# Ledger of designs, part 12: VHH binders against F-box associated domain-containing protein sdz-33 (sdz-33)

Target 1, 300 residues: F-box associated domain-containing protein sdz-33 (sdz-33), of Caenorhabditis elegans (q9u232)
Amino acid sequence: MATVPFPILCLPDFVLQKSLKLMGVVEHLCLSILSKNIKQLIATLKGYPKCFSFKFVPFTSLTVVGERFKHFSFRFDIDESSQNANLRSYTDEGTYITLTVPGFTVKHWIEHVAYVLCRNNSIKLVLWEPNIDEVYEIVKDMRTVEVVIVSSEIQSCHLLKLFPSLRYLGVYKAPISAQILTYNLLHLEVKTKVTLNDILISNCSNFSISGNDVSDKELNFFMRSWIKGSNPRLTKFYIRNSLRVRDPYLETVLFQNIDYIETHKKIYWRTFEISRPDGTKADVMWDPLYNSYFNMTVQH

## First folded at step 23 (VHH)

Design bb5 (from aa1 with I99V)
Fold by ESMFold2, fold request of step 24:
Structure bb5 (fold): chain B 300 residues (1-300), chain A 119 residues (1-119)
Amino acid sequence: as target 1 above (300 residues)
Amino acid sequence: QVQLVESGGGLVQPGGSLRLSCAASGFTFSSSIMTWVRQAPGKGPEWIAVISSGGSTMRVDSTKGRFTISRDNAKNTLYLQMTSLKPEDTALYYCAKGVPWFRDYMDYRGPGTQVTVSS
């Protein structure tokens, strides 16, 4: 078949921008490595919502989340000898592809993806390994806003030194440390064992605990301590307990020696109000059928 | 006027290797995105690899890295190095100017070179 003639391939930016607005996130990334002009157009494209979440799992994947909470994942394929990294993903058409840019390392990909696809250079990390020095070198030019530790060990002092402005921290397997508990976090999520003393010394604003069975007596002690002024930065406290048979004396134990007002009574949860002497109030919500959660929210 | 002429096809045994060439003229090759496409008998065209002017590439995973796209801008030539060839690689292979998503590569292509893997 003979070559057919075609017009000069120099699409006006206006026409190209309209085409780009009809394409998906993965196609944008693909085109951004194939053409410098298209890279710049995508990065500055008006009327196309950028991804609002950017997550890095070291040496494994990048994930961005865009409009309507669509997730787009890119897996690394790293050449151990050169440390060059390729990305793999599906196109919107369903084709699985490998993207290669000469000389790109994991760090280059993070910077490129953030520039092309994301609103800003904020990044979330999921850490499977306790030694984080190599990861820090890769992400030190990004703004790390969240870390989730999946490793069974953690170097708490070192982690907090490397990310001193950290706002959200999840600890899923490692024993929780006093260094983390007393750190001024916006949100601390713990899926490992915590004690009443751990709760009382915590300095985070939002504290979420699961994988523990904190007793009703311990929750009572916590609430009485809060009324007396403990946990002064706490605004939200949530515990998910194991499901268990309803305790007919739960309300009596939970609110022993506490002045409270029951504010709502619902089949699947009840709500109460408790107060500090200075007038600060908190809403307490719990599951009367299975005692599967306890939630306290400070009113402001 | 875009002119693209493929060469290097032929009959090869399973496990063999071929290097396809695509000679380009009538446009600025060194600034163009180039694509290799194949069309097996009774099937529609399938793009297999894309290369930018700067050497960035995109390739379909189904080739498992057996096919390597490259270019020599000084010679205005596009290459496809094929290794570990299988009977399912039998197809007409042609080069094209452009990228798959804009669909213009179907209009700006060469006549192709036949690759047949059998024995």
Scores: ipSAE 0.592, ipTM 0.868, lowest interface PAE 1.5, mean pLDDT 83
Fold by ESMFold2 at other seeds, fold request of step 24:
Structure bb5 (fold): chain B 300 residues (1-300), chain A 119 residues (1-119)
Amino acid sequence: as target 1 above (300 residues)
Amino acid sequence: QVQLVESGGGLVQPGGSLRLSCAASGFTFSSSIMTWVRQAPGKGPEWIAVISSGGSTMRVDSTKGRFTISRDNAKNTLYLQMTSLKPEDTALYYCAKGVPWFRDYMDYRGPGTQVTVSS
C-alpha cells in the first residue's frame, strides 16, 4: 500500500494531486468512492497515464489495462433482486477487498470506472449470452468499439444497429452472416465456418480466420481474385489451419497462374510478393512444414 | 482535539456476535472517512473496513463479509457489527480517522477495545 505522511483530508488539492500520482489504479478506484473531491482530482489528474483499454464481461467482471500492459481486474458481486453491485479486487500489496457504494448498479460502476480510470468512454464487450438488450441498456452511454461473441447465436443486424462505433468484432461460435462480412470493420476475427464466397464478399480491413481448413486451391482462387481487384479495403488476411504434414509438391497449387517473387525461404516460414496490375503489392507468408497458416499483408 | 473511544469488546465464544462502537469528538465526524483496524497478538495492525461520509465502504476479504461497518452521523458514532466470530478474530480493535494508504489514520486513533474469541 502507498504511504503518504500527511493527513489526506487536510491536504490542498495540489499536494493531494502529488500524492495521487504515486498511487496505483486500484488505489485510485478505492479513493474515488470514498471522497467526491478525490474522485474529481483523479479523473482530471494530469501527468498520470490513464488506462487505455476497458473490457466488460456482462455481470461478471471489468478489466482495465494500463501502462506496460498491466491488467487490473474487478469482479462483480450482484444482488439480483435489487441489481445493486459490489466490486472485488486485489490491491497492489495483495489484499483482496470489496468495494460498496450505496445504490450502485453494474451501470453505475461502468460509468464510474470509465470516468476515473480510463482515457475515454470506449468499451469492449465479451458476450456469452445471445440476449444483448440488457447489456445495451447498461452500456448505451459508452462507445462500444469491440465485441467478441462467444454465444452460439447472434442477431447480426440488431448488434450492428446498437453499436455504430464498432470497429473490432470476433465471432467464435455463431454462424457468420453477410451483414457482418460486408460491414466496414477495421478487424474481423472468425472462429466459425467460413466459405470462399464469404471471404470474397468481406469488407473488413483485417480478417482473421481460424477453426477452418481452407484448401490451397481456395487460397489460390482468393489470391487471383485479389490480384484482379477483389477485397479493396483488405490490409491483412490471416488463416490458421489444422496442422498436417505438407507434401512438398503442394506449392504449385497455391501459386498456380500467379506471378510472384519469393522473398524469404526458411524451414518454418516462406514469404512471397504478389502484385496487382496497378502496382499494389502484398506480402504472403505460409508455413511450408505443416501448412498451419497463411498470411497476406498489403504493402503501403 | 480529535478523540475516539471504542467500546463493546469482550470475551465471546466461537460463532458469537459483538457490536463495537466508536464515539467520536473534536472533529466534524459527519464529513470524515472512518476506518476500523485490528491488531492480533504478535502481529502488525490490519485495517479491516473503511466507510466514507456518504456510506461507501471498502472491506478486506479476510473477514469474508462477517463484519459490517456503519455510522450514525447524528450520534457521532462508528459501528462494527461482527458475526460468526472465530478464534483468529481475537485482537485489539480500534477506530481511526482517515484511510489506510495514508498514515494519518494511525495518528488519529482510539485506545481500542479487546475482542477475545475463545471456547
Scores: ipSAE 0.645, ipTM 0.889, lowest interface PAE 1.2, mean pLDDT 84
Fold by ESMFold2, fold request of step 24:
Structure bb5 (fold): chain B 300 residues (1-300), chain A 119 residues (1-119)
Amino acid sequence: as target 1 above (300 residues)
Amino acid sequence: QVQLVESGGGLVQPGGSLRLSCAASGFTFSSSIMTWVRQAPGKGPEWIAVISSGGSTMRVDSTKGRFTISRDNAKNTLYLQMTSLKPEDTALYYCAKGVPWFRDYMDYRGPGTQVTVSS
């Protein structure tokens, strides 16, 4: 594709701003390292939609998401000894490029990308096997709101101390601690083993569990406990059962000693309503054919 | 008037190295963004590397990091260090004032220096 036909870097700021509005996110990043004036103009550009999502995979990549959910991915090329980093990406035209700024580390790139391309300093971390203290030093001036721990063994109390703004946490392979379970999270996603006691002590608003085989007797106990006031912050509880040969959940076992109303019954799903004594209601449903999920949603 | 004069090309064997130079005059070199471009026979121009006044660079990865752009502001000179040269690197190499996405860099360029990498 054709580019702007005039020498943009010699233009007055007003004309530069109009040309910049016609360019993409990657081109903005490229120009921002080539000229301090252009960096400033891009960072303050009015009427251009800033990227609203910033994801950092330590020592691997950055991803920003712009208007219409377009994704722009940048890979790091890091010299381990010096911690100097280059950034690699594709332009809109499909050219793979490497960007180098003298003395830039991963931290400098985080700050630069956030300043030039993003609405705010909120970030998501996806952690494989990083040193969490090293990651913290890189992102400490950012607002970390979401962390996904894929395979690292990070101490729970240390993580929560480092990231006090944390609202969303995913834990995939590490054992989950009582400290994480009781922390006031908006969303907790767990793909590691949890017990009934772990479920009962949890203090998150949205709890998603995978890779566990929770029985209808255990769910009955959970629901009876919820009716008595357990899990007071819970708004959504979702469990995704293993795709193995399973007997379906039995309605008579699930709701033993529970007053309930069946609100919808179809072959593809069954929906029920249970209530606390204070009038708080929850919708309960599960997959009656394959038993692939159980869902409880509190009506607030 | 912008004046750019390239030198350092020639015939080299595969695996060899060359250092291209671009002498600049008629503008403030130390505050300008500079680009190396190549054009192989029968093909359109391909920018290779860009350098800012402060030393920030952008390069195409098709050269696999074998080419390094640099500048000496005291000498008003732009350089391209080429290593591990391959026959497909055979092209006319020229320097330009400006960046590749603004096609004006074709208007502010030198006559070029030929690099031939022979089988």
Scores: ipSAE 0.623, ipTM 0.884, lowest interface PAE 1.3, mean pLDDT 83
Fold by ESMFold2 at other seeds, look of step 23:
Structure bb5 (fold): chain B 300 residues (1-300), chain A 119 residues (1-119)
Amino acid sequence: as target 1 above (300 residues)
Amino acid sequence: QVQLVESGGGLVQPGGSLRLSCAASGFTFSSSIMTWVRQAPGKGPEWIAVISSGGSTMRVDSTKGRFTISRDNAKNTLYLQMTSLKPEDTALYYCAKGVPWFRDYMDYRGPGTQVTVSS
């Protein structure tokens, strides 16, 4: 038995805001479909929750990364005949629930989640399927800033035309193309086969490569090419190699015909400085225990 | 003022169906969020489905889609369609006005209707 209850929809906004700040992301989404007043309050609520990224896996899931790197995953349950979609998720207390809004499609859910939980219309895509036209129709009113290609095939030139705001691209299984390599990206992440020539023609600012074994001789060639002016937009270059036998003469091979200064020597890493003739400097970081990675950071 | 009266419960064989009704009065039903809650013997109450005034719903997956909440605003009536009933669905079923995460929803509830599923 309670006395003098306050119906949720009649409470002053400051009382509702206090209650909402005690709730999690999933509860906010649930409440936002139940009340237009609460939807508006959540969308304008400063503080909690904050969305650090909003990621869409087409026809499969949405993920919101919130405060303290908490992940909130929502799975689609799509009616194949009508294309109406429900969302499924776990509450903070571990209860698995299904959310239904009459007439909502995947596109409606994308727009709703972005409005309620994220400050902007920026979206990140993870693509398991090769056909991007269908995905584009769903997300065309969003600003797509990151795409990760998990599919073994893509149409690279088409993808780049559809998403002109793209700044981050990951390519995990499909062969890397010259169109992608030369595109002006902030980040390019590659887990598929990459040659030395692919590295040299790249036009991204941050280049991350894994799942390849780039030799010390190839890295030496890359650094000599960089000193001569290659990769002029490059700021950070990272390669993760397979664990391999330590070469006691690594500095000799890696820096052959390169002037360098060793700037930092610790148990877990060593740092070297190389320079272009114009005075531009880069730090090269190396793991002295294993030859498992190469990291080059251009100063300014 | 707020009055909620459940009906439609009873004894049912496993696999059977029931439709629970909740007659509402003393408030503006058409603008209210409504919840079905159940309480099994020896267990605490658990909310099972919520419906907004506009027809948006939230339901627990433990019912595996066997239970459907609906409303008829013209009749001021809330419904729970139950299918493929199992012995573990045996409980007292209440309708409530409000949202599960705010403590006040249980303050505006009916006396409940008993659902018993036995072989």
Scores: ipSAE 0.637, ipTM 0.889, lowest interface PAE 1.2, mean pLDDT 82

Design bb5 (from aa1 with I99V)
Fold by ESMFold2, look of step 23:
Structure bb5 (fold): chain B 300 residues (1-300), chain A 119 residues (1-119)
Amino acid sequence: as target 1 above (300 residues)
Amino acid sequence: QVQLVESGGGLVQPGGSLRLSCAASGFTFSSSIMTWVRQAPGKGPEWIAVISSGGSTMRVDSTKGRFTISRDNAKNTLYLQMTSLKPEDTALYYCAKGVPWFRDYMDYRGPGTQVTVSS
């Protein structure tokens, strides 16, 4: 039996789209630089990851998060003299590949990845000691919704003016500034040292803290302040303990001069209810056996 | 009819260099995606580098950056510049028209040129 070879990239768009839906994120990116027709087809496909993480210390990598916790990392290989950049990634089979487009800089790659792999211009930034002006220039046409900061220089700027869509902020390494604490954020995550005063001045809805030494006496003061009206936007306050030995929180110290109701008492967790004078209630919970967390959640 | 003819192989010492060429005819080379593939004795084929009509490339790191794919559209010729050659690079090298993930790209290939890196 005789057969005549034919060019596969001349197939109808609907056949190519069906084939592309069976391929992974790395294959989509590879094909998008090799064929303008396939680039356009990929850009219009449903089910792309909705956001990606950008890491810039120095512009080293970009991570795209897919469904079911799949992560795809792309690493930059930058020519210092020209600022031209290659991208590198692992295929699904574990082969490490390098992608080159003539004249592409990091900015060109970010725009290309956003165009082909994102349904909108929304991004997450993970900033490792970068110059914020350089990062802003690269991403200014994007809708930045989440930022994680590891540099004190960035905390001194007006992040909400640069990134007006910002709702989620993480501060992982440098001391947090009072300016950032007063932002009206949906979520603020801090993995560096905070003081009781920092907690009291915060204006976020969800405040998550780890790596801190907040005592039951300090939590008592915080709760008494909350009862009197502090932190009016706060919905959830969470302290995460994971790797340090700490004394258990004492009920008598935590609730000193606080009217409360114990709602649940087990070995692994205890739950209490406290109230503001206006009737607003909060649930307080902690793990007395392992002392792994403290949580206060405002009832709505 | 698609015709692809490789040349430039041979016997080289470890650390040596070779430039492989692939002469193309019977199709519009300047608009085609081209691939270099190698096949070591007793092994299946391994694609090593791809180049688009516009000069964008994809390469596997099994060559560890020692190989560079290029094209000259005026001469209808595909190239593979190889440097720092090692015994594990010993293989039949051939060019193919198309991209590796579509199954028929192997049907549009040349007979290959042998590269042997001696001890």
Scores: ipSAE 0.656, ipTM 0.899, lowest interface PAE 1.0, mean pLDDT 80
Fold by ESMFold2 at other seeds, fold request of step 24:
Structure bb5 (fold): chain B 300 residues (1-300), chain A 119 residues (1-119)
Amino acid sequence: as target 1 above (300 residues)
Amino acid sequence: QVQLVESGGGLVQPGGSLRLSCAASGFTFSSSIMTWVRQAPGKGPEWIAVISSGGSTMRVDSTKGRFTISRDNAKNTLYLQMTSLKPEDTALYYCAKGVPWFRDYMDYRGPGTQVTVSS
C-alpha cells in the first residue's frame, strides 16, 4: 500500500545543491556522514562560503569559524579502549546531537571536518598539557599555522621544529620562556606578563602584547634601544593597554630624549616617525584619547 | 510501493527495555538512510536517530544515549534498542525513509508502534 517512492537522495545534483545552500554548517557535517554523494556535493558546493579557520583543542574539541565569524563547536567523546571518537554539537535549531562513524578516531574527524567544511588544511592548536608528539601525529597532514600555549611544559624549540608552516605563536596564561622569546618567529602574541628585558631579548618579526603593564618609561627605553640597534628583526610591535585617565605629560615621557616627527594628528590617533642612524625609520601610533594602545611599525 | 511496518511497542515499567523493529519492503533498504521518529501525545513529531547505509549515525542527546539505532540489511529491518525507559519516552514511534531535514521524508513512514511507560 505504498506510493512510488520520492527518495530525496535520488534528486538531481542541482536540486540537492540548492537545498544544501540553505542549510547551516552543522547540518552539512551531519549530512556528510550519512551519504558519500552528499559529502562530495558539500565539499565542492559553489556559492557557499566555507569556514576559514579551524581550531583544535587536542582530545577535547574542534571549532570551525564560518561567515561573519560564527563559531561552530564540536566536542569529542572518545572511547578509551578503541580510540574511536564521537562528535557532539548543537544543530541550528538548538538540538544537541551525537555523530558516530564506525571506526573514526580523532584524526579521522579532523580530516573529515577539514575536507567538508573548510577550504584549506590550516589549523590552530590550543595546547593545555598534551603530549606534543602525539598531537603532531594527529595533525601532521594539516598546515599548522597557529599554536597557542597555555602551559610552560611545552614551550620548547622542539614544538617549533615540528610545525614548519607555523606563522603565529601565542603564549596565553603561562609565563613565556626565554627560548620562545629568542626564537626567530614571524608572529608572537603574548597575553601573560612580560618585562622590559623580555621585550629587548625577543627575536620575532611581529610582537603583540596584551594583558600587561608596560610603562611609558619602559616603552621610551625600548624605543631608545631600538634606535641604537636592538631588536634588529622587529618589524611590528603592538601593546594593548587598559583604558586610562589621560596624562597630559604622556607624550613627553614616551619620547624623552628621542628625535621624532609627528606625521599625523587626529583626535583618535597620532602618528610619529623615529629613525635609526642608518636611516631605518619606524612609525609609532598612539591613541591620545584613551591611551589604549601603542604600535610601532618599521618602514621597509 | 514503499512499506514500513513497526513492531515491538507496548506497555513497560519505568526502567524497562524495549526493542523496536521496522520491517521494510518495496525499496532497496541496504542503500537507504533510515530514521526513527517519535510523537508524544499532543506534540509534533521529533526525530530521534538516523542511520546511514554504512552504519554512521546521528542521534539526539535528549535520550541521553539510552536509545541505539541499528540495521540488519540482510533482513531489511531497522531497530531501535531502548533502555532505562522513562515516562517522558511515552510516544508513538515510527520509522521513516530519508533524513529529517528534507521535508518529504515524512511521506515515507510507517504507521508506528505505541510505547507507553507507566506504573
Scores: ipSAE 0.599, ipTM 0.878, lowest interface PAE 1.4, mean pLDDT 81

